# VH-VL binders against q0atu2, part 42

Target 1, 119 residues: q0atu2
Amino acid sequence: MLDKKARIRTSREYRNVFEKGKRLSGRFLIIYYVENALDNNRFGFITNKKIGMAVIRNRIKRQLRAIVREYQGQVKNKHDIVLVARAGIGKSSFEGMEKDYIAIMKKAGLFARNANKID

## First folded at step 15 (VH-VL)

Design vf2
Fold by ESMFold2, fold request of step 16:
Structure vf2 (fold): chain C 119 residues (1-119), chain A 121 residues (1-121), chain B 108 residues (1-108)
Amino acid sequence: as target 1 above (119 residues)
Amino acid sequence: QVQLVQSGAEVKKPGASVKVSCKASGYEFTDYYMHWAKQAPGQGLEWIGEINPDWGDDNYNQKFQGRVTMTRDTSISTAYMELSRLRSDDTAVYYCARAKYYWSFDAFDIWGQGTLVTVSS
Amino acid sequence: QIVLTQSPGTLSLSPGERATLSCRASQSVSSKYLYWYQQKPGQAPRLWIYEASSRATGIPDRFSGSGSGTDFTLTISRLEPEDFATYYCQQYESSPYTFGQGTKLEIK
């Protein structure tokens, strides 16, 4: 799914997204996003210790990877996108995270026109 | 107290590998990329590469590509750099250094004390 | 990729004098991504100036950084004995995040 090409790999690339990108907050996630000069999207993640201990952090990391993979085909290309897990995300369900992701990605205009909506 | 403490000096023969550790304390390990740099005796600094401490994504100077591997263990806040197929010009002090990647301040604000790696026949 | 060339290689001065250290980049570097480090023998480098002109915490105001584009300067207005060290510039504009070769500031 998220191979090396679809990952933000360098600290400079993360810094660029936070410095030049737009920010949108959801219930469990914050996204930062900026146009890139590539033909593809790149995804980054901030899942620091504020979200919980190792078991919780590993669950959240797995779930966020799965959500991004599921919807990556609907995301407009040429964007660097960083997902920041909020402190309360450990209490969320997968469905709750998924709905939150969809809502903020739509609000950001990052899904392709006429993409299906999830209630 | 923020610090990076590196493993001790190593003496290696050509063709061997070395793995240097860098243990972080006093700060949140996942907030900072870990970088590594080389300083040969009497020479300047050369950037080797970087690793995302949380997700493990790495990025290497092409000069070291294929011989360097960077890893980490978040449970003990420790980063590692392994350099393989050592040759005499790999003799140097190797430093780890941190850089914040989601705030715009303090690139390489904290460095490890350095690890001398000596490669000789 | 981006080469930083520092000059002079060695600068021999006395306490009380003004020092001017140059860092020239092979390509334009945003001031935001230009840094200076001080290193004394047997020690790790220390962050000295960030973003071309901002002093790191605890750095005396006799140190000032300036410049833009390809030309950057570190100035020490009045040298103190503790200022004699090697100074490196670094760019963080693009990977690999290269350093200059250093200027050794020596006491006469």
Scores: ipSAE 0.837, ipTM 0.911, lowest interface PAE 0.6, mean pLDDT 91
Fold by ESMFold2, fold request of step 16:
Structure vf2 (fold): chain C 119 residues (1-119), chain A 121 residues (1-121), chain B 108 residues (1-108)
Amino acid sequence: as target 1 above (119 residues)
Amino acid sequence: QVQLVQSGAEVKKPGASVKVSCKASGYEFTDYYMHWAKQAPGQGLEWIGEINPDWGDDNYNQKFQGRVTMTRDTSISTAYMELSRLRSDDTAVYYCARAKYYWSFDAFDIWGQGTLVTVSS
Amino acid sequence: QIVLTQSPGTLSLSPGERATLSCRASQSVSSKYLYWYQQKPGQAPRLWIYEASSRATGIPDRFSGSGSGTDFTLTISRLEPEDFATYYCQQYESSPYTFGQGTKLEIK
């Protein structure tokens, strides 16, 4: 699980991202993102009832948490980022969500270039 | 038919804990943060904190840090506030209230009826 | 934290009179995040004005909100008996989401 410092914790912070942030859609996810005044990133999630009933929603939540945790070290700092699960996400695989996340984060310019991957 | 229904009045001794419940009905529980506020007898409103009902993230007024814990159970659309190490000045009516945190943003448009907590020796 | 100071603390007026309730913030608050609530004894607060100037559903047009920055006002053009209550402003600009101490509007 992401630690407290890396989470959007307050309702006002969510509202700020939706009010001021940029929006970018993928196949299964939408991201909203805005620069923050911190030295770190914060992540938020919208996984409302539209994506499915409790069992499906809990699976999606677990998988999104894992994906964000895996790549958080590669994300440029100083951003508040909210991931919105699209209605069809319940039919996706972990791999499908992961690829979608990578694609939209790259398109948004939020991944930092790093030396451990050159191609 | 949107409503928040809180648990009944409680009488506690100093040093004890109290846990107030707030059951939501008529709306999607996970679309709204749950907030809690205190109103001491004859006094104004004081914001205690908030909880994300879906993910459980909480945020407390510094005044209550270390003594308040907010939780929820989404399966029964119920939020909880627990206040520990009670003191006489914790005697108050405690309210829950909802606020949407994405898409459309409203104020605290729906409040619970309040729960009187009395702390006396 | 942002402190909201309401004035006067108590306002004694008669039905038919005009009431003006003030809310001053210690720091700038976006109008989008300034709210007013009405509360009667023994009842929960009720949302009255949202976004500084918009009436909540069912609120009579004799109520109007105005202001920006640090100065906000709730005006009741012609008091009705049902309007005598306590009114609170609240900011949602930053946590903690503070309330003013209230203005009690009472019948003279």
Scores: ipSAE 0.861, ipTM 0.927, lowest interface PAE 0.6, mean pLDDT 92
Fold by OpenDDE, fold request of step 16:
Structure vf2 (fold): chain C 119 residues (1-119), chain A 121 residues (1-121), chain B 108 residues (1-108)
Amino acid sequence: as target 1 above (119 residues)
Amino acid sequence: QVQLVQSGAEVKKPGASVKVSCKASGYEFTDYYMHWAKQAPGQGLEWIGEINPDWGDDNYNQKFQGRVTMTRDTSISTAYMELSRLRSDDTAVYYCARAKYYWSFDAFDIWGQGTLVTVSS
Amino acid sequence: QIVLTQSPGTLSLSPGERATLSCRASQSVSSKYLYWYQQKPGQAPRLWIYEASSRATGIPDRFSGSGSGTDFTLTISRLEPEDFATYYCQQYESSPYTFGQGTKLEIK
């Protein structure tokens, strides 16, 4: 699980990302991202009913956290990033989801130049 | 059709705890933050805190920090607010209210009917 | 925290009159994050105005919200008997999401 400091926790924080952030869509994920005034990144997640039943949603949530946690060290600092799970994500593999995350984050230019896990 | 239904009135002694429930229906419970507000008799509204029903992340008013705990049970679309170490000035009507936090935004567009908590010795 | 001060505390008017309710913030609040609620005795508050100037669903057009920065206003052009209630402003600019102390609109 992500540390509390690494999570978007309040509704206002989410609103800020959606209102001011940039949006990029991948195959399974949509990301909204905006610079913050902190020294750390914060991640938020949207997993609505469109992605499937509770069992599926819980799996996706667990997998998204795992992916974000694995690569968070390579993400440029001072960003709030919200991951929105798309409807098709419920049928995706972990690897597919991970690949999509990496691709969309690269496209957004959110990985640090010295990132090594994304190669 | 969209509504929040709160638990019934409570009478507690000072030092006790109270747990108020708020059951959501007519909408997807996890798509809205659940907020709680306090209204003492004849007084205005005071924001207590919020919780993300999907992830459990909570944020409290510092005034209630250490005494309030917000939780939820997604299986029954119910949010809970527990207030501990009750004192007389905790006597109030407590409301739950939902707030949209993504794609479309709003503040408290739906409210529960309120729960009266009376703290008396 | 942002403190919202409403004025007047009580406003006594007659049906047909114009009502002007003020909400002043201790610091600047974006209009996107300013809300008004109506509450009648024994009832829960109801969303009335969102984003400073937009009427919630079902709210009559005699109600209007305006303002920016630190000064916001709720206006009722011609009071109807059902309009007499307490009105609260609220900010969603930053946590805690504070309310004003309310303005009670009562029948003169």
Scores: ipSAE 0.932, ipTM 0.963, lowest interface PAE 0.4, mean pLDDT 96
Fold by ESMFold2, look of step 15:
Parts: sequence; structure tokens; C-alpha cells
Structure vf2 (fold): chain C 119 residues (1-119), chain A 121 residues (1-121), chain B 108 residues (1-108)
Amino acid sequence: as target 1 above (119 residues)
Amino acid sequence: QVQLVQSGAEVKKPGASVKVSCKASGYEFTDYYMHWAKQAPGQGLEWIGEINPDWGDDNYNQKFQGRVTMTRDTSISTAYMELSRLRSDDTAVYYCARAKYYWSFDAFDIWGQGTLVTVSS
Amino acid sequence: QIVLTQSPGTLSLSPGERATLSCRASQSVSSKYLYWYQQKPGQAPRLWIYEASSRATGIPDRFSGSGSGTDFTLTISRLEPEDFATYYCQQYESSPYTFGQGTKLEIK
């Protein structure tokens, strides 16, 4: 799925994003994001059990990884970004999650200039 | 009752591998990173590594890199640590411990009871 | 990696005395990422102090943690018989999340 270098790997890195990062909410997702000291981005995910039973959770996890992978090249570098799945995301479509992700990433100013061509 | 219950003591020969299990109960397993630590007889604690139980991302102390593999099975709320190419100085008690990684940030507030691994020729 | 050096290695005192345990870091550690654990023989460690100065649930108020940067202290104002144990500091500032080597607090 995502390359290991593009993943938030450690508990300390997650804590850093929540303690120092900015927060933006969408319909299905919340993002927390903070500048890092690397040359690349890293992504983390919070998909707690409140979003549904195992089959639903696994679908959401697969879909979130796919969405992040699809748009990662359009994200401005040097950020750690954690996606938090909101309760009720299990009833969303892939397209609904994707649109929500695009909207909150645009609002956060995290897409590169050429990425402004996306909806 | 929040609890971490580890597998029983092991006796191994040099060059073998050992896999220690750590079963969680009384809390949401995927809300906490699982950490592992080593304590050789009469010695202090040494951190081995951590695993995200939901997404599987791991991170190891470089001292153990290449010999340690951490895995988990979320369906039974169980984490595993496997240590390969055992040598006599791997004789120790191995502990699992949890740490919340979002919102409320607990330290290692709950530890397993420990698993004694003895490596002898 | 951040090395934590605890001092003294062994502290021999009597019940009722004040104990001062030192933890010195090789690099700066935010107070939020400095922790103390108590361990008795044959038992797992127990979280004692979190974020340098906050007592974990159920920890008596005779225990206090303090310090910042590279110098941290655990103080026990009046020792009780049950306080004799080994105490470890740990940093969570950066991986690997190292422990100090411990201070054994023993009855004189």
C-alpha cells in the first residue's frame, strides 16, 4: 500500500501530530497535520472500533489507504498527516470519502499548486 | 479489568527462535501501540520495539533490528514478538506493555506479567 | 539515542526518611516524555509518574516528580516500608524509548 517511508511508524510520531498539529474536520474524516523535518510526507490513520464491525472496518481501512495513495503525489512535502475516521464513515461510499479527503486537504492548503486542478 | 497476559516460560538452545504472545483484554486492542521490553537477570529494562496493532507498522530498537519481528492478530487481541538467532545473553524476562497513541496519551500504564526465556547450550 | 543515567545506583535508607532519586538525560527531554516506574522483585514494572511530575492513579502524594531538560528527580518525602523497590526513569522523546539503569531503594 503506502511506502514505509510515507507512513507514520511510531507512537511518538502520532503523539507529535496530535500535540502540535492543526486540525480540520470534514464529513467523514478529520485530519491532523504538522510540518516535519523530512523531505517527504508521512501519513497515519485512526480507525477505531466505533466505525463498525470487522468487515466494515477492513473495507474503510482499504479505501482510506487507496485514497491517500492516489493523491500522495499532489501533497506538499514535509508534513505528517493523520486521518481520523469519524463515526458513520462506514455508511459512506468510496467516492464520498474521496471527495471529503480532497475538500479537507484543499482547505488545509496541503495540495501543491498543480494539484489545484482537482475537484 | 484491563489486562495483558503473556505466554509461558520458554527454554531454548542457541541459534533457535522464540515467539512470545501477549493477549489483551478489557480494552480496545487497536487503540494502543504494543511495546516490548527485555530485562536480563539482575539488570534493568531495555526497550525492544513497538507495533501499531491496527495497521501493523513496527519500529525496533536498532540493537534488535534484524532479529526481532513483531506481529499481531486483531481478531484475538494478541500481539507477538519473535526473537531469532538466540544467544545466551538473550536470557531474560520479556514484557509487553501498551501505550495510547492518540488523544489521551498514557505511558506504559499496563504491563504483561513477563515471559522468562532461557537460552542455554 | 538518549541515554538516561540514574543516580545513585543503590540508595540505602530507613522508613520515615526522605529519598531523592536522580535521572540525567544525555539530550534534552520534554517533561511530557519523561516517566517513572516502580518495580519490585518478581513483578512487572508499574507506571508511577507520568510527564515528569504527574502521579499515576492511586500513587501516594508522598511521591513527587520534578525537573526538565536533562535533569529529573523523583522525591519520596517520607519513606514507607512498601516504597523499597527499584525505580526506573524512561524517556519517550525519541525512539528508542530508553530506560535508565534503575535506582534500587533498599532498607538500611
Scores: ipSAE 0.849, ipTM 0.923, lowest interface PAE 0.6, mean pLDDT 92
Fold by OpenDDE, look of step 15:
Structure vf2 (fold): chain C 119 residues (1-119), chain A 121 residues (1-121), chain B 108 residues (1-108)
Amino acid sequence: as target 1 above (119 residues)
Amino acid sequence: QVQLVQSGAEVKKPGASVKVSCKASGYEFTDYYMHWAKQAPGQGLEWIGEINPDWGDDNYNQKFQGRVTMTRDTSISTAYMELSRLRSDDTAVYYCARAKYYWSFDAFDIWGQGTLVTVSS
Amino acid sequence: QIVLTQSPGTLSLSPGERATLSCRASQSVSSKYLYWYQQKPGQAPRLWIYEASSRATGIPDRFSGSGSGTDFTLTISRLEPEDFATYYCQQYESSPYTFGQGTKLEIK
């Protein structure tokens, strides 16, 4: 579980990311990201019904949280980042999802220069 | 049709708790934040808080912080607002209302019919 | 928090007249985050104007919203009997998402 301070919690915060943020699309994920005025990063998640049934959605949500937690310390500071799950994510493996996350975050330049868990 | 249906009127004693329900139908429950508002008799509207039905994240008006708890049951598309340590000035009609929070944005475009909560000795 | 002050508190007019309702914010609010609601006695509020100047679905064109910064206005060009109600402005600029105290539009 991400700490409350590490989560986008309000509808207005989500709106800010979508209105002002940059968008990048991966195979299974779309990310919206924007700088914030805080000392920490905040993560949001969109998992709409298009990605599958409740069981699938719950699995994807759990996996997304795990991935974000794993790499949280390697992400550049002062960013709000929303992860949008794409329709095909329900058929992906955890490794595939993780690989996609790493790839899209690299493309966005959101990993710190000294990141050591990303190959 | 899209609608929010709230639970019936409540009468409570000071110090008690009340839990109001709001059942959504006609749309995807998790695609909208659920908000709650208070309206005392003959008074205006006051925002209480919001909850993300998909992830459970909540945000409360500081005025109600410590006494309000918002929850949801996605299996039945129902949101709940619990107010504890009730006092006389909590007497009001309480409304739930939905708000879109991604891709397209609206404020409170659909409201429940309201729930009267009366706090009296 | 952002405080919204509506004026006047009560507006008494006759059908056919023009109504002008004001909503003033304690700090600047983007037009994107200013909303108006209509409420009649015994009923829930209804979204009326969104993003300061856009009419919600089904709202007659005699209603118009305008303004920016700290000053916003709801105008009814020619009042109809069904327009007499209480109108609230609301800001979605920042939490808490506060309402104005309302303007009651009553029949003279």
Scores: ipSAE 0.917, ipTM 0.958, lowest interface PAE 0.5, mean pLDDT 95

Design vf2
Fold by OpenDDE, fold request of step 16:
Structure vf2 (fold): chain C 119 residues (1-119), chain A 121 residues (1-121), chain B 108 residues (1-108)
Amino acid sequence: as target 1 above (119 residues)
Amino acid sequence: QVQLVQSGAEVKKPGASVKVSCKASGYEFTDYYMHWAKQAPGQGLEWIGEINPDWGDDNYNQKFQGRVTMTRDTSISTAYMELSRLRSDDTAVYYCARAKYYWSFDAFDIWGQGTLVTVSS
Amino acid sequence: QIVLTQSPGTLSLSPGERATLSCRASQSVSSKYLYWYQQKPGQAPRLWIYEASSRATGIPDRFSGSGSGTDFTLTISRLEPEDFATYYCQQYESSPYTFGQGTKLEIK
C-alpha cells in the first residue's frame, strides 16, 4: 500500500482536487490533477459501484495501488492526483490498465523528463 | 429512505472504552465520507474525525488523537467510532454524519439519531 | 484551526419578528465552505444552509444566508413558531471542520 503521506486522505483534499484540478480521460481511468504546496505527491482513488461487485472492486483497487506505486518515483513532484475508475475497468487486464495509466499520465505531462520505465 | 442508524446508549466507567456503530442504508456507503461529532450535555457540536469508507483513510481532530479510532465494515455498510481511556468529560451524545466527497459536494446532509455515552464512576 | 464565533449566544424574539444570526471566523472562509445547521432539543442537527447562501431541501424561503470572508449571517425574515431552535455555523475550509458555539433562538 502507498505510504500515508502519499495518499489523499481527507474529504476536503478530494474536494480540492475535483474543484480546482484538471481532468483527463483514458479508456479505463479518469484523472484529476492539481498542484499542491507539498514536497510530495498524493494519490486518491474513486472506485464506485459502477465498476462492479465487491470482488471486482477489490481487485481493481489492489491493481491501481500497484500501478501507482510502481511509477510513483517517476511522477513530477507537487501534485495531488485522483484516479477515477471507469465502468469498463472491471473487464480490463492489469496490463491494459497499466497501459492506460501510462498513456493518460503522459498526456497530462506528469512524468518527469528522466523517467525510464514508461515506454 | 436514506438514513444512518446508530447503536444504543452506553454507560461506561472511567478508563474504559466505547465503540459506537453507525449503519447506513438507502445509499452507497462508500460514496460518502463518514464523520463523527460530539455534543456534551447542553453544549455545542464538536467535530471528532472522518473516515473514507472505501479505503479506510481516516483523519482525526487533534483533540481526540490517540484516543479515537474510526473503522468501517463495507459488507454491512457500517461505520464505527471507538473512544478509549474514557473520562467524565467524554459524556455526550455522539453523532455520525455523511458528506459527499467527489463530483458533488455537501457537508453533513444526513445525520444519525445520536448515541448517548455516559461516563461515571 | 479556524474558530467560528456566533453571536448572540441567545436571541429572544417573538413570532413575526426578524432574526439575524452572526457567525464570525478567525480567518477567511470561502462561502463554498460555510454551512448552517438547525437543531431542536432531543434531535440531531439538520443541514439548513449550504455554501453560505443556499437553502437545503425543504427549507422555507424566509431563511436566507449571506456573507463572505470572515463574516456570515443567517436571517429569518419573519419568525414562525417552528423556527425557534439552536443554529450552528460550520466551516469546511480546512480540517478540523469546526462548528460555532451556536445561537439559541428562543421565544420572548
Scores: ipSAE 0.931, ipTM 0.962, lowest interface PAE 0.4, mean pLDDT 96

